# Designs tried in a protein design chat: VHH binders against F-box/kelch-repeat protein At4g38940. Part 3

Target 1, 370 residues: F-box/kelch-repeat protein At4g38940, of Arabidopsis thaliana (Mouse-ear cress) (q9svj9)
Amino acid sequence: MSSPIIIRAPKKQPPEPPCLISLLPEEIVVDIVARVPRCYYPTLSQVSRRFRSLVASPEIYKRRSFFGCTEQCLYIAISKDQTSDIHWFTLCRKPNGQQFSGTTASDHRLVHIPTLPPMPMHGSYVGIGSNIFVMGGFCNWKITSSVSLIDCRTHTAQTLPNMPKAVAFPVTELIDRKIYVIGGSDTLSPMKSPSRIMMVYDTDTEMWQLRARPDWEAGKKWFSSVVIGGKIYMRTYHNSFVCDPNDTSCDRDEVLHSKEWWSACVIDDVLYYYDVRENCLRAYDPKQRAWGVVKGFEGLLPVACKWSKTVSYTGGKLVLFLQKTEKTEIWCAEIAVERREGGEIWGKVEWCNVVLSGNFHIMDCVAVVL

## First folded at step 1 (VHH)

Design b8 (framework vhh_brivekimig_d4)
Fold by ESMFold2-Fast, scan of step 1:
Structure b8 (fold): chain B 370 residues (1-370), chain A 124 residues (1-124)
Amino acid sequence: as target 1 above (370 residues)
Amino acid sequence: EVQLVESGGGVVQPGGSLRLSCAASGFTFSSYWMSWVRQAPGKGPEWVSSISGSGGSTLYADSVKGRFTISRDNSKNTLYLQMNSLRPEDTALYYCAKDLEYSGSYDEGYFDYSSQGTLVTVSS
């Protein structure tokens, strides 16, 4: 011997600029991140590999739900001019001062989700919780019975058992966790009468039921629908109907049909659609059976538009998409609506800007809770 | 008020070609799928072809696939049907039809839009 063992006191590490979060237990980090709005998650993913994994984890979304910190997110099915398939985009807000590719003014943008594959066009697209069901449609010029489930927490898709019948161009509505797929065609011949079979998917049992279609204008195509008070409101070229999904009879509503209520949405049991010919937001109250014009934002939206689409949004708001005539740009606006004394409906434009440029077409818009 | 005016029909020999045109007015042409429908003497209407509002998607009946090409010029509000390798069974009145949404579907009521049709006769 003897080489004496020198026991040295631990050296105090120089203080690194404080990343206090790196010192916290995982459970506390999950609690903090769960309370952060999703628009900041891409920024958080750049902090460390730990945060990158965390923001894509199902655990963070369970924690958000537990804390009541969930938010409604819009997913948009878009077809490009030269394809027959849809691609998934999401509506994103960027922090002030950051530029979106192709624009310096827009704070909101439709952003492509590259991890999701192209999916069939003219199918059923339904948001339930944090998931999107994609059912039917056409792919490679064939009508499909395929079903895919998109998990919006991870932006991954999985295959589910097929529908009982292939269908494209159906009316699709969600009522009490059941998806009703009505009409449509099993062939690419547009001259064929809509399907006489209604397919009902129970999301809890994961079972399909075939039912006879209600007598909703035998042989006619359905073009627009909404749900109000558990009833399906549908518009064809010739008529508008109010139907109970458990009844084979439907009532016609000629007052409802007096307006071309395509691509409508519902807020607090009132139907809204945007009239591109008269540049106004119209509202239908089914209790009063009367149309009105929403006041308070005249001249604030782009004019000379060739189509519109409305979707309901958090807090008594709607999101409006507009395509300009002779322009390859899609505009988007968020409009808050409220009922005032005397029954008048007033609207306020919270923001309005171009969200996507190029030969793109919005095929559907789906809301999920994340 | 929706108006559709077809033109370009005529008499042609088997194996010949014709180009049909449809001039549209009274609606936002680029927002709608457009279709060609034909009616042969003594037969019911037969769907021929459809094209999306942008022109990016096209559909064809099996009887015409590979021979006919549907196209549109949204700057001129005009729909076209290029017909090649014509056969006697292609003899019909050809009609232009408007779809209401990006559905590719046709309804009988679409013929009510001032359509007179254009006659195509393939003779030998």
Scores: ipSAE 0.000, ipTM 0.239, lowest interface PAE 13.8, mean pLDDT 78

Design b9 (framework vhh_brivekimig_d4)
Fold by ESMFold2-Fast, scan of step 1:
Structure b9 (fold): chain B 370 residues (1-370), chain A 124 residues (1-124)
Amino acid sequence: as target 1 above (370 residues)
Amino acid sequence: EVQLVESGGGVVQPGGSLRLSCAASGFTFSDYYMSWVRQAPGKGPEWVSSISSSGSTILYADSVKGRFTISRDNSKNTLYLQMNSLRPEDTALYYCARDFTEYGDFESGYMDVSSQGTLVTVSS
C-alpha cells in the first residue's frame, strides 16, 4: 500500500437532543457560538443542521475576531518515510478529558487534514491571521517558486502568483506583516553558494520585492533563526548573529552561539530551545546576554530523544515536540513559562502525551488565529 | 573543517558495476542527510540520490532508479553508492555531499560537497 493510513479519531453520532436555543434569531445564535471554544465545534455541529451550517460559516470567524474570542491553533507540516512532500496536520484536543482512541489513548493528537494536497518540503511556511503561506521548497526534488495559501477556516488551498525566484532551505521570518525569505538555494548545484538575494513579500499589497542580501557570513549555511524586537537572530555553523533586515548591519553574539539552539521559539523576548542531550529547556535573554536553564519540570518529559522542536503559544506558553530515538513516537508537551523573583525562569508542564505514532517527521510548526 | 573524501571511481564497460565510498569527518555524520551529485563533462550538476540520517528515507533520480543503491554506515561515518548496469550517460564526476539535518527547518540549501569528486568513466 503506497497510500498512507492516517490515525482517525472514532466518529460517534449520538441522538440529537431538543435544542431550545435553535429557536433564537440567527444573529443571537452567531454571537453565542462565536464565544464557544473551537474544541466544542464538532460536538455543536451534531446538535442541528442549523448549528452545523453556522460553525462552518465565514460569519462565525468574523464574529470571533470582532469579540476578541479567537484562538491560536497549531498546524504542523509532517513528512513520512519514503516521501518527498509534506502533509498538513493540526494539533487537536478532546474537551472534558475525553480521549482519542487507537494504539495510545490521549486527549491530544495530531490529526491529518485530508482535504489539503501534499506540498513542497523545505520551503517557507508562515502563519498570518487565519492563513498559512507555503512558499518554495522541494517538489519531486526540483526547487520550486510556487506559492500556496491555506485557508485554515475551511482547510482549502489556492495557488498565488509565484515568487520571483525559486528557493529551498531559506531563513524565513515574519516582521510587520512582511515575509522575509533569505538565502537558501535555487539549485542542487554542488558548486554554488547560498542565494545573494533576499525576497520580501508584503502581505498587505500582495507584492514581492527583491533586495540585495547583506553579506552575512558569505558562503555559510544558516541552521536556525528567530525574530526578537524586529531583528533576525540567526545561527550558522560557525557564528550566531543579529541582523536588522532594513539595515545592512550585523552583529555577532558569541554567548548566543555557545549553544546549538535548534528549532527555537521566542516568548516575551526570550529565546527557548530544548537540549535533547542534556534533557533540559534552555533560555537565552538577549538583554542580559546569558543562557539559563528553565526549572520546575525535571523528570517530567520523555528522555532518549533524537530531536526537538519548540513553538511559541499564547499566554506565556510553548509547545514542545520530541521524537524518541528507539521508538516511532512523537511526544508533545505544553509548557507554561514564567520569570520569578531573582530572574529565574520556571516552567510548568500543563500536559504531555504521545500525539503521533509511525515513521513521521515534523518539518515545521505554524500558528494561526481562528 | 568538514571533510568528505571520495573513492571507488574508475573506468568500466557498459553493463558493469562500481561502488563509490565517501569517508566523512569534522561533523556528526549521523545527524545529516547525505547525497550523491554528479556532473557530466560539459553539463551542469545533477542530483543522483539522497539518504536520511537514519537510512530509513531514500530517494533516487529517475535516471538511476532500479540501477543504483545508496546506503550508509553511521558507525564508520561512510556513505556508499552501489552502481549497477552502468551506461555511457553515467560518465561523470561524482560528488559526496552533506545535505541538511532532520532537526532544523532553517538550513541553507547549499550542499557541502567534496572539492575533488571521483571520476566514473563508462567506455564502450
Scores: ipSAE 0.005, ipTM 0.315, lowest interface PAE 10.6, mean pLDDT 78

Design h1 (framework vhh_8h63_2)
Fold by ESMFold2-Fast, scan of step 1:
Structure h1 (fold): chain B 370 residues (1-370), chain A 125 residues (1-125)
Amino acid sequence: as target 1 above (370 residues)
Amino acid sequence: ELQLVESGGGLVQAGGSLTVSCAASGRTFSSYAMGWSRQAPGKERELVAGITSGGSTYYADTVKGRFTISRDNAKNTLYLQMNSLKPEDTAMYYCAADEYSLWGDEYSTSEYDYWGQGTQVTVSG
């Protein structure tokens, strides 16, 4: 795999791959490559310049759709030393990895996408189809209202019309093809009031609307949020709220707040987060209003971690990112979860590996379909 | 592990200058966003200046053009050079470090990873 250095792209491996591939008809190569998992595409791009062009072509992605080979792919927004601009990485796998009988070890790695420009920090990132919407954030101490669209098929970015207001540190959720951008700050000055409005982008009409936001604690920079049943569940330091984005009121949930559910995800209407203090995956069922612990782990997850992030993944799975307290390592694990007959939730670690080394920080993780 | 100790406060006359310093002990100082907050008697704590690991700076409107924040990663030290001091600059000045955020607003200053004990700056009139 390529070096994960975000500021300097390493020189690709010389010499260039053999031209034997040029002997294959293009339609055959397209059909073969379309059936290859997307996580191998960075490796394929190193085989030849022809493959590099092919994996970024519209034709390959049309073929994937035709064969029903589309899959959920993770794009990770990363800052080096926490305070630089955002650079995009994707979760990739090297063929012929370190898989051994009786182990979950694999060659998964985060690979830098050097063709995408640096993005503002602490903005909103939302995956819709094969695209990532990038909204707001700040760069060089200026908060922006800019909107960009990243096409993950080609790794190109285009500018869209600005949001009505500049914002950083918002709660951002996708509900019924509308992007809700709520709260946050429109200035870095502590003398100015945080945003009290909600901005809503309709992806079908391509129009922004301003609305009154649900009532919660204004000005808190740290939020965790998820969507369950068309409602936004959010956590601040002092409270957890359940809000209907079409209503101005939010109800508090004290049972939900009894756990520090930062960086959570949702699978089948159940909220999951990883508790780094107790080294366990916790689940909240909003219908029962009860917390439980996911059972069945093999003890293959790293301990002594300072933060975690969970992201929902296809097939009743989640992806867990962990950062060690004493090491500059980001670990990643894929965990399958299932509800069993007794109502207990069980999990299985499919794989767990170091995916990035160095002083890197995950700012967000976005899922797209490719 | 990061510990912050402020120093350099004192009594200064209006129009004068003063530099406060923050000595950090522990590893990875260079990776932290650093800031200076102040709290006057009977007032809320406010963030007055910030600097990223890359050296980009921020200043509150109340101090912009008068205060300069800087860092020396080799010495694990953060500085705030204060010029043209006013009586309203009288406050306890706190050093802060944040690993996962560039900046706390007035409602979330408690969300910084590490805070110092403070150093008192008094500007007479």
Scores: ipSAE 0.000, ipTM 0.264, lowest interface PAE 12.5, mean pLDDT 77

Design h10 (framework vhh_8h63_2)
Fold by ESMFold2-Fast, scan of step 1:
Structure h10 (fold): chain B 370 residues (1-370), chain A 123 residues (1-123)
Amino acid sequence: as target 1 above (370 residues)
Amino acid sequence: ELQLVESGGGLVQAGGSLTVSCAASGFIFSDYAMGWSRQAPGKERELVAGITSGGDTYYADTVKGRFTISRDNAKNTLYLQMNSLKPEDTAMYYCARGYTEDWFGSETYGDYWGQGTQVTVSG
């Protein structure tokens, strides 16, 4: 087996202490816990067996939804040394100025989820509600059609029926509760053409459809894609395309392609990516078909990075992951963005720090609602 | 400048052994999967062996059990040890760099290829 992620084993849990909360009706305890930020749930699960069961129960997550206190939680797929299967981590993000008695504010860390097994790299990872779909990819030089569903409430995984075709390195997007899996490779053959079919999974009917692939050129291993206005924006090394998933034709966008917009995200119909060579956050407005630079945080982020990933976050914010050329640090920053007069976009770095050290590499980041 | 230089090819008798090597420069060798492909006259190029930066290996069914791929990250060198050679193994052998940890991708399954080294197996 591959070397494991180095995480110290959980300490043996002590006997459950007498708890005053045991005197409260169950409904009241559930109501209180449902209002606690999700990042504190691992801590609550350490307090007692009752709390450990409670924070994993479907009832808590129904109460959070009922109270309107659900939050977007980020799950990060990480590979050790870029050569092993992915392992799942969560990002604990605490609001600025929110503190509980007896807790510290310095808790922006990636936390490993030991109950989830290693999963194939370079597949499709899609967050829907409180679940993550893990589809395809490869392990031990084999491309798989396997599908796993991660329940982020319990941190358990179950196997679902396979995809119609094995695939690695696809473009994958979620539009109107349908998962579009486009392109990618089903073989190691260096001369074989990419897949000509598109696989569409309807989450409501739980059925796969095979459709003609949109008319676009094959790219290298790393595709970038985002959804804006129900259309899929894709970057290959040779071209950038704007495709309607219900049409087989795609239009080229030469202005969009003028920047290497790898690992981008979308906020309010604007595409964002971080340019590691120029050390700036770039924004593309598809309505104006123009690139701009986000102003207001020059010199506040780490430099000499070889890779970046942006993820949209609630409230007009994005989360930026940066990996330095030195393999020992993964940095994370939360940036609030706003459009000002004249179309200028301004950003504010809410926080920025190292979230994981070691020979770990971010493969993907998925948002779920919990 | 990115460079892959193959060497060690030659004429060998059927049943014999040969080792080809590839010297890499211009990139961080240890960050990339590396491999060997071959092309015989009138045939398409075939990926015969691959190795990840962590040492996991892949072999085509045509060579499995006969060929061994290995890498020396300190010397930036890739090797292919070929045993029990057959006339059907006669081909130009190319060293290739993968995208990072593997060979998968949507455009020809490799980033760069070397100039090749000829291996000829007599009957």
Scores: ipSAE 0.000, ipTM 0.237, lowest interface PAE 12.3, mean pLDDT 78

Design h11 (framework vhh_8h63_2)
Fold by ESMFold2-Fast, scan of step 1:
Structure h11 (fold): chain B 370 residues (1-370), chain A 124 residues (1-124)
Amino acid sequence: as target 1 above (370 residues)
Amino acid sequence: ELQLVESGGGLVQAGGSLTVSCAASGFTFSSYAMGWSRQAPGKERELVAGISSGGSTYYADTVKGRFTISRDNAKNTLYLQMNSLKPEDTAMYYCAKVRTYVTYSGKTYQVDYWGQGTQVTVSG
C-alpha cells in the first residue's frame, strides 16, 4: 500500500429546499455557524449552497475568533518513505463516535489535503494562529532556504522571502512570537556537525537576525527540543541542555539527559515523552528535577513500536503517535493527564486507534487555532 | 532481502557513451528517491545524479548536460545514461537508495544502501 488514504466528506448533494434558517439575516446566520464545532462543517456544506459558501469564507473564521469559539487543529507532515517531499494531512474525527467508511473500529483518521503542494521534509514547521510556516528542509537532493506560509482556513500556500541560510534538521521553537532556528545542516550529509549560528525570525517585524549559537558541543544531529518557562530544553545524543534564548550559553541537565526524551511535548510546564522500549509515558518536572512515570493506562496502547511522537493538545491533553515495527500502521491516542496528591501524574486514554495504513511516515505535527 | 545490483560498466573511449543500470529488489522501489554516486581512487565519493519518487532530478555540475538519470518503476530499475565521456569520469559507480528513518530513541538519517558498484573506465 503505497497510495495515500483519502477519507472524503459525504458527497455533495443538490441544494435542498430552503429551511427556516434561510429566513434569517446573513449576519445572524454567520453568528450561529461560527459557534458550531468545525467537525459539523462538512455536514453543513451539504445543506445548501449558502452554507457551503459560509463555511469556506474568511468571515466565518474572524467571527469564531471574535466569539472565542476557536479550536486547536492538528496538521501532520507525512512522507511516503521518509525520502520524498512531505504531504499535509489533518487529524479528523467523526462527531458522536461515528466511524469513517472502510474502518470497523476507528472514528479518527488522518485525511490528506490534496490542494497543498508537496513541501520539503526535515525543515522547520511552526504553527502561529491559523497559519503554518514551512521553512527550509530537504527536497530534490538539496537543502533549501525557501519559506512557505500555509493558510489553514483555506488550505492555500504562498511563498515568502527565503531564510538567510539553507538548513535541514534544526531545532526550532517559538518563543514570544519569535521563531528560533538552531543548528541543523546545509549539506546532503546530515550526520555532519551542526551549524554554528542561530537564525531568529520576528513574526511581528518580519525580519531575520543572525545570532551566536548557545555554547554546546558540536555533536552529530540527533536533536529534540521543547520550551518550558521561556527557556529552550534540547537533547543531543551526547547531552541535554537548558538554554535562555537571550544568552549565548547553555547549562547541562544530567537528570534530564538520563532518559532518551525524543519527540517530547509540554503540558503545564511538565515535559512528556513516550518510551517505546519500556512502553510507558515519562514526565520530567524541571522544578523538582525528577523523572516520573504516568500511571493509569497500563496495557491500553500498542506494543512493539519503533517510533513515537507526542504533541500538546488543548485541555491538558496530549496526542501520541506510534508506528509499529513490523506493520504499515500508524496508531494515534489522545491522553488526558492530571497531577494528583503527592505529585503523581495520572493519564486517561480517551481513544486509541489506527489513523493511517500504508507506507507512510510522520515527519512532524503542527497545532493551529481555527 | 534488500539488494541493489549495478551493471553496464566497462571500457569506453573518450567522447563515447555508456548506460549503467541498477536492478532493485526487496523494497517498494517506486516510493524511494534513488541516486548514482561515484568514487575515483584517492577521492571522496560524490553524488553525480539523483531522482526523487516524483521524478525530480539533480545533477552535479561536473556531469550536468552530459548525464541523464531515469527510472522504470514497473521494472524496479534505475538508469544513468552517460554521454560525452571524459577520462575524469573514470570511477566506480554506485547505485544508492536514500532514507531518513526513526529509531526507538529518536531519529537518524543516511543514504540507506549502496550497491556493490560497477567500474567505468574512460581511455583517452
Scores: ipSAE 0.000, ipTM 0.330, lowest interface PAE 11.2, mean pLDDT 79

